# Ledger of designs, part 40: VH-VL binders against Large ribosomal subunit protein uL10m (mRpL10)

Target 1, 224 residues: Large ribosomal subunit protein uL10m (mRpL10), of Drosophila melanogaster (Fruit fly) (q9vpl3)
Amino acid sequence: RGKINIQRPKAPHYERARVVAVTQPKYPELPKAKSCFKTRAERTQQQQENPYNEIIAREVRNWLDHSRLVAFFHLSSITADDIFRVRVQLHKQNLHLKSYGSKIIEQAVKNTRYEAIVPLFHSNHCIVFSPDPEKTAALLRIVRRVPQMVLLGGIVEETMLSRNQLVAYAQMPGLHAVQAQLVQTLSQAPGHLIQQLQAHQNSFVQVLDVHAKNQMNEETPKST

## First folded at step 15 (VH-VL)

Design hd1 (from hc45 with heavy chain S54T)
Fold by ESMFold2, look of step 16:
Structure hd1 (fold): chain C 224 residues (1-224), chain A 119 residues (1-119), chain B 111 residues (1-111)
Amino acid sequence: as target 1 above (224 residues)
Amino acid sequence: QVELVQSGAEVKKPGESLKISCKGSGYSFDEYWIGWVRQAPGKGLEWMGIIDPTDSYTRYSPSFQGQVTISADKSISTAYLQWSSLKASDTAMYYCARQWDYSFPLDYWGQGTLVTVSS
Amino acid sequence: DIALTQPASVSGSPGQSITISCTGTKSDVGSHNYVSWYQQHPGKAPKLMIYDNSNRPSGVSNRFSGSKSGNTASLTISGLQAEDEADYYCSSYNSGSTWVVFGGGTKLTVL
């Protein structure tokens, strides 16, 4: 209890660690500029200036750069056993559950297109990273049975999605179903197809772009 | 296009059993949960619980745990609310509604099933 | 055990704006909770009017708007019309519990 690194506790441990840190003035940290008892404000400021924060910020950037799926959650109080069970379930799907301080997130995304995510981390949170965007449906099926994790939104294929858009993305037909819909449209009258393509040209480009990116990530195509 | 159609009104006596239904159409039934909401005469809305039709995962509001049974048969796109022994206090309007998870809205509602239990 | 608090009734004249409040706790309404608003006419099922604090479903008039500040969510109806007379319920998910909660409801009367 009273972990040295607040930025790395599980959500229930994080809440417990914050309560303990407030009530325990003496807490050892990594050997650096912090050498004596400090107030909460001074401790927070020194922690935010610590070189360790830049190392963790680089870790966050690396996750963002190599994850084609990122999902953001608010995290309520949860037991260590329950969050461990969730992490194991997610890991089986190549889904990686993490949490970071808001200052670290701000530092990691400074001067990037992702700066808008910083307000999401002003309260208790967790993030799920994955290289595999096809795991979005699996992620949401697991997490929606975890009442302590409330979906806030996500990033898929470098596109920021609201939570409703992320759910809609997860419900899109599989690659085979998308291909079948396209074939069925083509088998109808040519004039009808031309009107549909002209009216929905941007949406067809979006479908083809998702298809191309999914082929890049797949070892073997989905087919029957 | 999404529709939730509930079974008709019921008039019952205390101690009788009852099972009311909610049939979904216009969407993939097992992609969403079905929630049940109670409204006693002249009263507000009370969330009773949910079911995930995929494998019958259920959760109940504490007020209704052990009072009713929620079930589903995804092969006919139908959810159920069931009492083994009705009480006069069970007289209410019962709605089913579609929900993604606990934090998402109840976006489509059934028309309601009025259950009247009289001695 | 903590319920969402709404006024029992509100009233307004046609063309005016009215606001219905929904007050809870940090766990019920705070910055991490999504609040929904439902309209219920007598004898009818509730209809979703606002979700995720401020979003309108397709087909809902832009006269309806939602907002949230601190532990209070608000539904605002501008350009009040006779058909707006109904009961209005807020709803949220208690982030520390496993169930959905509704407010007690607000009867809107158009004078």
Scores: ipSAE 0.670, ipTM 0.846, lowest interface PAE 1.5, mean pLDDT 78
Fold by OpenDDE, look of step 18:
Structure hd1 (fold): chain C 224 residues (1-224), chain A 119 residues (1-119), chain B 111 residues (1-111)
Amino acid sequence: as target 1 above (224 residues)
Amino acid sequence: QVELVQSGAEVKKPGESLKISCKGSGYSFDEYWIGWVRQAPGKGLEWMGIIDPTDSYTRYSPSFQGQVTISADKSISTAYLQWSSLKASDTAMYYCARQWDYSFPLDYWGQGTLVTVSS
Amino acid sequence: DIALTQPASVSGSPGQSITISCTGTKSDVGSHNYVSWYQQHPGKAPKLMIYDNSNRPSGVSNRFSGSKSGNTASLTISGLQAEDEADYYCSSYNSGSTWVVFGGGTKLTVL
């Protein structure tokens, strides 16, 4: 029984060879996973103007336009639970925590007065919106205890503020308090003026009275 | 003017307890946090932890977690750093500094408290 | 331990400009985190010289400037003076680890 040469098997009979050739499974070439090598740029370009992105961009614009307080934060790795807790705390103060992609933000603020905020969104970020600028102090009080949130800056009353300016703003007496103080100061000014004017008049009258009394005493003839 | 004044130098033995203080003035003490920084002799600065005096919220660097206790008394505008049992390796200069939050700089520093632990 | 990397020493002559580098990671210097610089004279407490990468506190000489690019922050001292001889430390908040980190410090010698 001839040693089966496993290294050089004899060519199969013509008929068998034909059957084997026809029955060989044609495995489709695995699509070269071109998708894994798409450069970040290519991934970003293929983000076709997703109608959804436009809608979200519009939403962002609406928030920006209707907010008197906007604060920008870098957001590091944070758990969903922690974010939720923060959101709840902020919501209690009528502060709205939102997170958007950088591209969405860019689209939203393109050719707007808010275009200057684009450089702030190079990483994971979140934005807090409020219709009330007086909530700045409350906002900062809440978020500064969230280690994963880093204050970058904000917009207050249509003015862009650095993080330091925002902190300073929060430390200022509220506009209403300042106005109240001003009104109080102004209301006291007339009173002081009147007092000063009256003081002079009273002094003058006193001097005249003394003079009149002295004249009357001189005219009383010593009745010898 | 903002000022942080720390307690005086301490010389202690291993195993002894110690509490040093940092008193703030010239600002609203409860609006800012107090950080503590260690500097071993001839070494660099090490951030130890921070405290919010408003409710004594405290956070430590991992290296100092469980090794020290940071506390504060807002009524007297004072922060504290304490050891339950000192080690020779605790020999260092300790600074307190004002810090608004984690990401803000240490803008005002105490003069430092030298702690020497020797047998 | 997550630390910022500084050169151990830098030297310069009076009137020269010197730069001290501080290299970190994406979680500290390389992120939107802010870098601060501190000056420490021998036997004295550190003093804040630069905050938020490039801002000077009141009372700090305009000879001191800060910048940040990528994962590296830089302190530049122009018109070097004898009084500038000190240790300089960079610092940043590491948002990933959630604590403040310091550089190893740089000894500046004015020759």
Scores: ipSAE 0.862, ipTM 0.934, lowest interface PAE 0.6, mean pLDDT 87
Fold by OpenDDE, look of step 15:
Structure hd1 (fold): chain C 224 residues (1-224), chain A 119 residues (1-119), chain B 111 residues (1-111)
Amino acid sequence: as target 1 above (224 residues)
Amino acid sequence: QVELVQSGAEVKKPGESLKISCKGSGYSFDEYWIGWVRQAPGKGLEWMGIIDPTDSYTRYSPSFQGQVTISADKSISTAYLQWSSLKASDTAMYYCARQWDYSFPLDYWGQGTLVTVSS
Amino acid sequence: DIALTQPASVSGSPGQSITISCTGTKSDVGSHNYVSWYQQHPGKAPKLMIYDNSNRPSGVSNRFSGSKSGNTASLTISGLQAEDEADYYCSSYNSGSTWVVFGGGTKLTVL
């Protein structure tokens, strides 16, 4: 009984070989999961076609359109607890902290007046929205204490500001304060003018009185 | 004009305590932070830490954590840097500088305080 | 230790343009972190020359310019003058480490 060579099985009969060849399940080549090595950039590109991204982009646009104050921050590694704390602090001031992917932002601002902000979103970022531009100082006060947040710039009253300009804006006396100061200054101006005018008139009257007195004294004949 | 004026040069022995000062003028002292920078003789600049004078919030570089204390008195627009026990290695020029926050530049500098620690 | 790297020395002749480089990492210079440049004359306090990569403070000569590309910031001094001889330091805030970092400094010699 010949030793069955397990290593080189005898080729099956021609008919059997044909049947085996035809009945071999053609397994579709598993798409080489290129997905595991897709760069963050490639993953982000595939997400662009997600209907969800469109919804989020619309949300971002809505925030931008209804906000009078928008501030952009770079966000480094921060704990969930810390970001929550910051969010709560900001919320108390009616400031809304949001974070979106760069692609979403790009989609949101494409062909809009906000397109210039796209270069700001190359890394992890967060955005603070507010309907009140007067909250700029409050915002900056809060975020200064968050070392993981770096101010990049902002939009105030539809004007894009650099980080320095935003700080300067926050340091300016409120419009009302400036107006009040102006009103005060204007209200004092007439008083000062009147005082100056009156001072001149009084001086003139005094000079005239002295002159009149001197003339009267000259006309009094020394009654010898 | 914004100015930071530091206290004069100090000559001390190892183990002694020291407190140097930095007085700000020409701006609202509480609106900006004060940073401290060390420069050892013939060496580069080293950021030590920063203080918010409003509530004395402080942060230190890791190299200086526990080595020095930064404080401020906003009532007199003055920041302080102090050592509890000086070492010879503390010999350096120390600068205070105005800084709006961590990410903003040191835009105005004091004239520096030379601290010499010798036996 | 995250450090900004500068050349130890640079030299130029009067009237020439020189560039000092400052190289960091993605967490500092390579990110949205801003680079500042300081000039220090011997025995004097540092002076801010450039902030936020390319901005000049008031009173700083237009001969000084800053730029940033990738992980490298550059200070360019055009029309080199004798008074420009000094040490130059770059600085950046590292938001990852949460402290300010200075470069090692560059000694500029005007020949």
Scores: ipSAE 0.857, ipTM 0.931, lowest interface PAE 0.6, mean pLDDT 87
Fold by ESMFold2, look of step 18:
Structure hd1 (fold): chain C 224 residues (1-224), chain A 119 residues (1-119), chain B 111 residues (1-111)
Amino acid sequence: as target 1 above (224 residues)
Amino acid sequence: QVELVQSGAEVKKPGESLKISCKGSGYSFDEYWIGWVRQAPGKGLEWMGIIDPTDSYTRYSPSFQGQVTISADKSISTAYLQWSSLKASDTAMYYCARQWDYSFPLDYWGQGTLVTVSS
Amino acid sequence: DIALTQPASVSGSPGQSITISCTGTKSDVGSHNYVSWYQQHPGKAPKLMIYDNSNRPSGVSNRFSGSKSGNTASLTISGLQAEDEADYYCSSYNSGSTWVVFGGGTKLTVL
């Protein structure tokens, strides 16, 4: 009989998913006995490690595919209390702090447009994921007070941004804020109006340039 | 057109109090920190500390902890550096500069405020 | 270390390329620390010349370049000109101690 399977993409999810994958009666290949520790324990351990690696890699791929905001940080030594406070603070803003091994990241992004991020994980690191790109400003204001987290760069709307570009992105007004800026500009002197339009046009051009580079990258054929 | 304009030169005697200012314009003042940098006559640059104007979050270099007070009034886009009792060794040029966070550059600098403490 | 070491002075002739070094501990200049360089002419405020190790701000001549290798950052000025005569400071962030550190400064003299 078919049943609804529920999976949740969180750090406890990886541990739950690993246990669920092994213990689920829904799986036709579930091992019948777990009490044998020599040969069966070795085989069960191998099965556990294989599903664990793939589950973790799939979760990383899922986070990357469904997050419109991804930010990468170098992480210096930090107490468990301090990193926990940061996690809680970020979680309140729908910002999800994660850390993964570089081999898992490499497996997750192999043969994808995200392969370029692998070198970022060769040192102490953490990643923040969010479905909400408008939370970029909130993210940066929280982490700028965390001396142990140094911004390396990010991905916004599938576009790779440098750390300086990410800060600039966080300061851009939203679509509704652009409309409000237009009304304010119309009420000002003509010379000031030109300066305001040039400022917004430059910001708009930078966003279009990032989008155009993304479009050109997606259209270029892969050469080998 | 980011600009930081500092208050004018000061000549003081030891033991006097002093508060110098740094007014920012051309950007949203509370989007960035203001850092303070000291340069003693003929010497190098020393980072003193920062303030986030949004809520006055303040951090000091260990060399300046307890020596000065950094404050801000975001309603007038102004940061301050203050001494309760000046010493002759406080004679220096003091710069304010804009900074996103600890790891980002000091991208715009004020013109400096020369403080001379002599009797 | 909690200090960034620069040579006290460097000199060069017009048209020459010169390099100013900035050496610190792994925490100050290492692979994940960002180094900035500032130029200061006498009587003037410092000006940002290089940030994030090798990036050049708008309006800064491409004669100025920055690099970092191991525990040493370098500022290179090619095609040296008389107006390049100034003091140069590196800076980096000391993440273990939560403050910014400047090097001692290097006086560049154009002969």
Scores: ipSAE 0.727, ipTM 0.876, lowest interface PAE 1.2, mean pLDDT 78

Design hd2 (from hc44 with heavy chain T30D)
Fold by ESMFold2, look of step 16:
Structure hd2 (fold): chain C 224 residues (1-224), chain A 119 residues (1-119), chain B 111 residues (1-111)
Amino acid sequence: as target 1 above (224 residues)
Amino acid sequence: QVELVQSGAEVKKPGESLKISCKGSGYSFDEYWIGWVRQAPGKGLEWMGIIDPSDSYTRYSPSFQGQVTISADKSISTAYLQWSSLKASDTAMYYCARQWDYSFPLDYWGQGTLVTVSS
Amino acid sequence: DIALTQPASVSGSPGQSITISCTGTKSDVGSHNYVSWYQQHPGKAPKLMIYDNSNRPSGVSNRFSGSKSGNTASLTISGLQAEDEADYYCSSYNSGSHWVVFGGGTKLTVL
């Protein structure tokens, strides 16, 4: 993930030299606006060519590809102590709180079906990743206690869900719970088995219906 | 079919204590918060605070911190709003409503409990 | 404090369309704030009409629609009917103070 986040030789030497050169008017046609424009243009080019942005974007892509649960939040001003406590609580549940710049997110999701999430990251934000979709309920119970975090939506099993859809998903039995409930029903009366199968089938249909509406809302987000 | 049923109207004198209730049915009571909203006669709505019935986590708006106590008993699917010493200014309609968290809507409301405090 | 500004009253004739505004700061009605609208008839509890800026709950007429632009949310009622006469409140979660806030309410009169 890199050794240090600055290039060699050490930055102060190069930055000081550039400033001194700008303040010395050996250039008759070098107005401060023109000099500032060059510095501004160089800063923009350096920002666009920063190799660590690509490494970090690969990290985000790796998280997205290997997480069965991803949740997006708006993040208001929060103390370092408070966000650290939240990160620790989440980590104990195999939930990983991260924050990335919008340019990095754009690079990570370019040419994927998740490209529509980019507008969510133009303001203060954070993301929670997990390989465990069954941890959705635990995630929501923890973050509901955090006044500074506002749920925007998420991705579960590669399906985009609105925040209301994510809450509904958290209230349904997980895949493992559905399988365990089916096994328990097979050990009991047939009428109970029919009820269990119908309940789980209805839950699956509900998630699919909610996904269709979420895709429509994600394509035209008003809150971004 | 989600339903919130509140206790009946109360007429009290200043200085008396009072505890009003809100009973939820038709959903898993401890999966949602209960929020309390005050409406003084002829006035608008004011959010007072919330409780998570699962473990009694509570949070109050600043205007109501220390003025009222919110509690719940999830074993009987009931939330409570209580005063240790009523004031005439506590005269209002009090609603309970279901809420997922702070940023989610108050989607189901109780019928309200009118509290009248007069000497 | 009431952080959301609504007009005190609005009126319209049957069949007309009307709009009720709800204006706040960027912390009240910003890009990541979700606005809800409630209808309250006299002596009755409020009823959720619009949530998450523009969504209708089940059982709410499609004559009701919500939108948000800049720092202003709007509730629009098309095809105005006598039963629409009520008080209307907007609500959001303030991202700075972290409290739920309501607008002051708007009395809709159907002429």
Scores: ipSAE 0.762, ipTM 0.896, lowest interface PAE 1.1, mean pLDDT 79
Fold by ESMFold2, last read:
Structure hd2 (fold): chain C 224 residues (1-224), chain A 119 residues (1-119), chain B 111 residues (1-111)
Amino acid sequence: as target 1 above (224 residues)
Amino acid sequence: QVELVQSGAEVKKPGESLKISCKGSGYSFDEYWIGWVRQAPGKGLEWMGIIDPSDSYTRYSPSFQGQVTISADKSISTAYLQWSSLKASDTAMYYCARQWDYSFPLDYWGQGTLVTVSS
Amino acid sequence: DIALTQPASVSGSPGQSITISCTGTKSDVGSHNYVSWYQQHPGKAPKLMIYDNSNRPSGVSNRFSGSKSGNTASLTISGLQAEDEADYYCSSYNSGSHWVVFGGGTKLTVL
């Protein structure tokens, strides 16, 4: 007989009782796999009924304004234990994993250059914020181990980057190393400076070309 | 500049063990994953799995779990694909390729290692 | 295990444009999936031709272009040349199964 028997007083002897207690608030997964966070309909309903929608939108704006690193991910079905472990790993690196409803994101980016990111939030998603752009490498190292998270792109120092640009950014020498190279070059001949700037320009142009293509795809038509 | 160089072709009998290699150069070997891809004669490409050389994190396609072992030695910038007991169905070309993570492209490929298993 | 669907073969004459399709599910070729295309000449390793749906690596001719619409990715080769004769594979990451998937391959013949 395969019954859940909650009323029996044998807590230490029953693995079934532990499983039921641990799993009891979980609901069956919907045919559309929307199980990690509240369903899309529930998120939309809560946004409309939540008396603090504008306060939550201001929270998102505050995160955007005070984060020098923002990364966007598509999120597949993931257990609560797994997403919690990821959140803890990220938090140890001053990386803050958040998720917000699409209506809240629309309010938060309204009248900003980032308004074009709203379509990214039509499906399951999450966002990572950090004040520390030097943590980009740590972020990518952690999340690439998470099969359920797919990098879509990010914002670094208020510049929108594609996912490939974000990886390239994470691999560049630190700001101190670049500054040291420039100071060393300036203390030498002007010809060295030209070679050094051209090398950096070529690398930077490669990153900017990908960025410009992304910006061109998202730009509004110019006025005549 | 990025190069992946694989070990030479192998001819083996069923039941023998085999370990083939993939040596990377021109980049920081432990910054990227190495993926392994199988191509049976006259057939398409199959993703077998990956390794992160930095700490030996591995993940396998279900079709290859328990069939092969992927390993790496980052001190010599080399990844390995290994069979404990070869089968005739293991006859194929095996490629290593560089990959950032699961959703990123296999951007640089080794030349391939032909493995022939026949009695 | 599961392959994306590609036509087995396609043919074209020099100078024509041809398109190779790659069809999957929403989990394979959906709005947030990134598709790559590889060219493989006989006896050689695959070469990355298109990544992230439409981007070309440096050194790849602009005759190659990629696109994605619905659950179908497409590789278009314009101004077909004899050296384009090869096998072509699409690839993506399946968000449901969490592993990399290749298409079955398309043999391009240049008449």
Scores: ipSAE 0.720, ipTM 0.877, lowest interface PAE 1.3, mean pLDDT 79
Fold by OpenDDE, last read:
Structure hd2 (fold): chain C 224 residues (1-224), chain A 119 residues (1-119), chain B 111 residues (1-111)
Amino acid sequence: as target 1 above (224 residues)
Amino acid sequence: QVELVQSGAEVKKPGESLKISCKGSGYSFDEYWIGWVRQAPGKGLEWMGIIDPSDSYTRYSPSFQGQVTISADKSISTAYLQWSSLKASDTAMYYCARQWDYSFPLDYWGQGTLVTVSS
Amino acid sequence: DIALTQPASVSGSPGQSITISCTGTKSDVGSHNYVSWYQQHPGKAPKLMIYDNSNRPSGVSNRFSGSKSGNTASLTISGLQAEDEADYYCSSYNSGSHWVVFGGGTKLTVL
């Protein structure tokens, strides 16, 4: 029995070769794995078409529309535990920490009054929302101690504020305190004005009296 | 007006302890942090660390961690920088500066405290 | 040590405009971190000249301007005056290391 050379099998008879050639399963070329490297453009387009992104974008808009305080932060590498800790601290103050992708933010604020915030979202970011602008000081107190969070700016009462303006806002007395001070100042203003006006008149009268007294003293003849 | 006033120049020997001070005025001392900056003779500025006087929260640059201690007494609006054991290499000008946060500038500076450590 | 890179020295004549560069990394200058510039005269404490890349504190001359592009921040001094002769330092918070970094400083000479 001739050693069947398994490594170089004898070419089959022509007829067999034909049958084998016809019966060879043509395996469709495995679809070239779509190179996971979707171009930035393709990624952006796919993200825009994701119904899920639309839902999230709507959520972002809802937060923006219903928040009187919004603060934007750059977020560096932070552990889940650290974020959780910060979230808990903020939550105790009715502050809501959220993180969204830049594309989602862009989609959310497109053609809205918030479009100006888009440039703030180039990398990892987080946003803190609050219905209460009086919580600005509390917010800043908490996040200042989080090295991974860099304050970029915010929105207070629908007004965009720089980071410095936000700090300044937080340092101001509460609205009620300011109002009280204003009322106090306004209530004192008329009195002060009257006093100033009267002061000049009184001074004038005093000068006249002194002058009159001096004249009377000069007219009194030295009675011998 | 915001002002930071530091303690006077110090001349010390190696191994001695030292505590220098920085007193803030013209603002709410507990609302801002105090940073410390070292400047060796003829060299650049080096950020050493920062303290929140409100609760004495402190953070150091790695180069200065364990080498110095930053503290504060908010009751007298004063921050401190101290060494337990001075080295000749500690010879430098030391500045305190007001800083609201890590990412905020040092907006007001003390006049500096010259520390000279020589045998 | 993480440091920002500045030219060691720059010079200019009175009335000229000069620019000092400050180059960092993506974790400092190149991020959303803000760059500050400080002026230091000999024997004096540093003074803040620019903050948040381009803002001037009150009392700082409008001859000083700051900008940032990519990983490089720039301080421009227009209408150079003799009094501008000083050392200039850039600074930024590093989001990777979580501390403040300074540049090596630039000596400005007014010729």
Scores: ipSAE 0.874, ipTM 0.947, lowest interface PAE 0.5, mean pLDDT 88
Fold by OpenDDE, look of step 15:
Structure hd2 (fold): chain C 224 residues (1-224), chain A 119 residues (1-119), chain B 111 residues (1-111)
Amino acid sequence: as target 1 above (224 residues)
Amino acid sequence: QVELVQSGAEVKKPGESLKISCKGSGYSFDEYWIGWVRQAPGKGLEWMGIIDPSDSYTRYSPSFQGQVTISADKSISTAYLQWSSLKASDTAMYYCARQWDYSFPLDYWGQGTLVTVSS
Amino acid sequence: DIALTQPASVSGSPGQSITISCTGTKSDVGSHNYVSWYQQHPGKAPKLMIYDNSNRPSGVSNRFSGSKSGNTASLTISGLQAEDEADYYCSSYNSGSHWVVFGGGTKLTVL
C-alpha cells in the first residue's frame, strides 16, 4: 500500500486535471475593501455623488440667500447635549444653528457670491443663520460663553465680515438708535439756534435800550 | 483711550491673603472680559483665567483652578484676583488684560502687579 | 502642559529681517484658531503686536508681520531696530483644552 505522499501529491490524470481546472470556482475578486482606509478625501468625494448631498446643498444655499445674518464657527469637542442647549438658546432669539459637511458647503456655494467662505470649513463647523441682522449682538452674547464655538467670521447684509468686524458691528448702535440720536440731535439744533438768535437779539435790544435811555437823558434840559 | 490700571506692588508672607485689582477705563467694561496672566520671575506668560464682568462668569486654567479667585465689580469697572493663602511660589508679576472672549487676543494690558511672597 | 513652542532666542543686526516661529498642534495653531503675538520689553507689560495671525493693531509698526501655515505661526520683523530688542510671545486658544496657551517666549537680541 504505497505511502500517499501528502507533500507532493501525484498530478491528477489529464482528464481529471481538466475537470478540476474547469470546475474551480472563479471567486470574484473580493472588491478590495477600500472602504476601511478611504481617506477623508475619498469619503468626501463619494458624498458628492449622493443625490442627498445635492438636496442639502440646495438647503444651505437657501439659508444663505434668505439670511441677513450668517455667522461661522469652528466647533470643537462639543457634546450633543451642549449643542442642543446652545441651539435652544439661539432658537429663542430666532437664530438657527446648522452644521454641514465641508463638501456640502463647497457644493452649495460653488459659483456663487459665497464661494469665499469655503476656506473656513476645513474642520468641524457650524453656521448660525438669522433673517435679522440686529440679532448679531444677541448671537455673540450667547456663543461667547460656549468655549467649544470659536467665531470665525460672518456675513451681514451680504457683506462678508471678519470676526473682529462682526464684533464691531454688534457693538454699533442699531440703525434705529443712530437714527433716533440723529433726530434728537437735529431736533435740538433749532432750539439751540433759536436760543442763540434770541440771545443776540436780546443783547441788541438791550444795547439799543441803553442807547435810547442815554439819548433821552441828554435831551432833558437841566431846568435851572 | 482704553486703559487698565492695576494696584501697586505687594509684599506678603506665606499664608497671608491678598486681593489685587484691575480697573478698566475708556470702554464699556461689561462688554469685554478680563483675563489674568501670571509671569514668574524670568519665566514666560501663563494664562490664569478669565471673567465676564457683566455677570461674573468665570473660567480658570486647570493650573489655577482652586488656587485663586477671579472676581469683578462692574459698577466700578474693576476686576480682582485674590489668594486666600499665599505661597512662596506665587511670587510673580500678575497682569490683567482685556479680552473679548476666549479666542480673541489680549488687546490691552495693565501695567502689572508684582507680588512678592517671602518669609 | 500644553504650550506653544518658540525658539529660546533669535538675534539679528540692525536693518535685517528676522522671523520667530511658534509651533503648536491641531488643537491650537493648526486649527482655525487665531494666533496672537506679544512684545514685552524688560520690566514692561506685554503689548499686542499681531492678532488673528496677520493683523496689526493701530500704532504697531508695519515692520511687524504675522503669518500662519499648518501648525506653525511666524512673526517677521523687517528692518530690525534696537528698540525691537524684547521678548516675544505667541498665543492661541486651544480648542481641545478650551483655554488660552502661550509660547515659551523668544528673546530677540539686536546685535
Scores: ipSAE 0.866, ipTM 0.939, lowest interface PAE 0.6, mean pLDDT 88

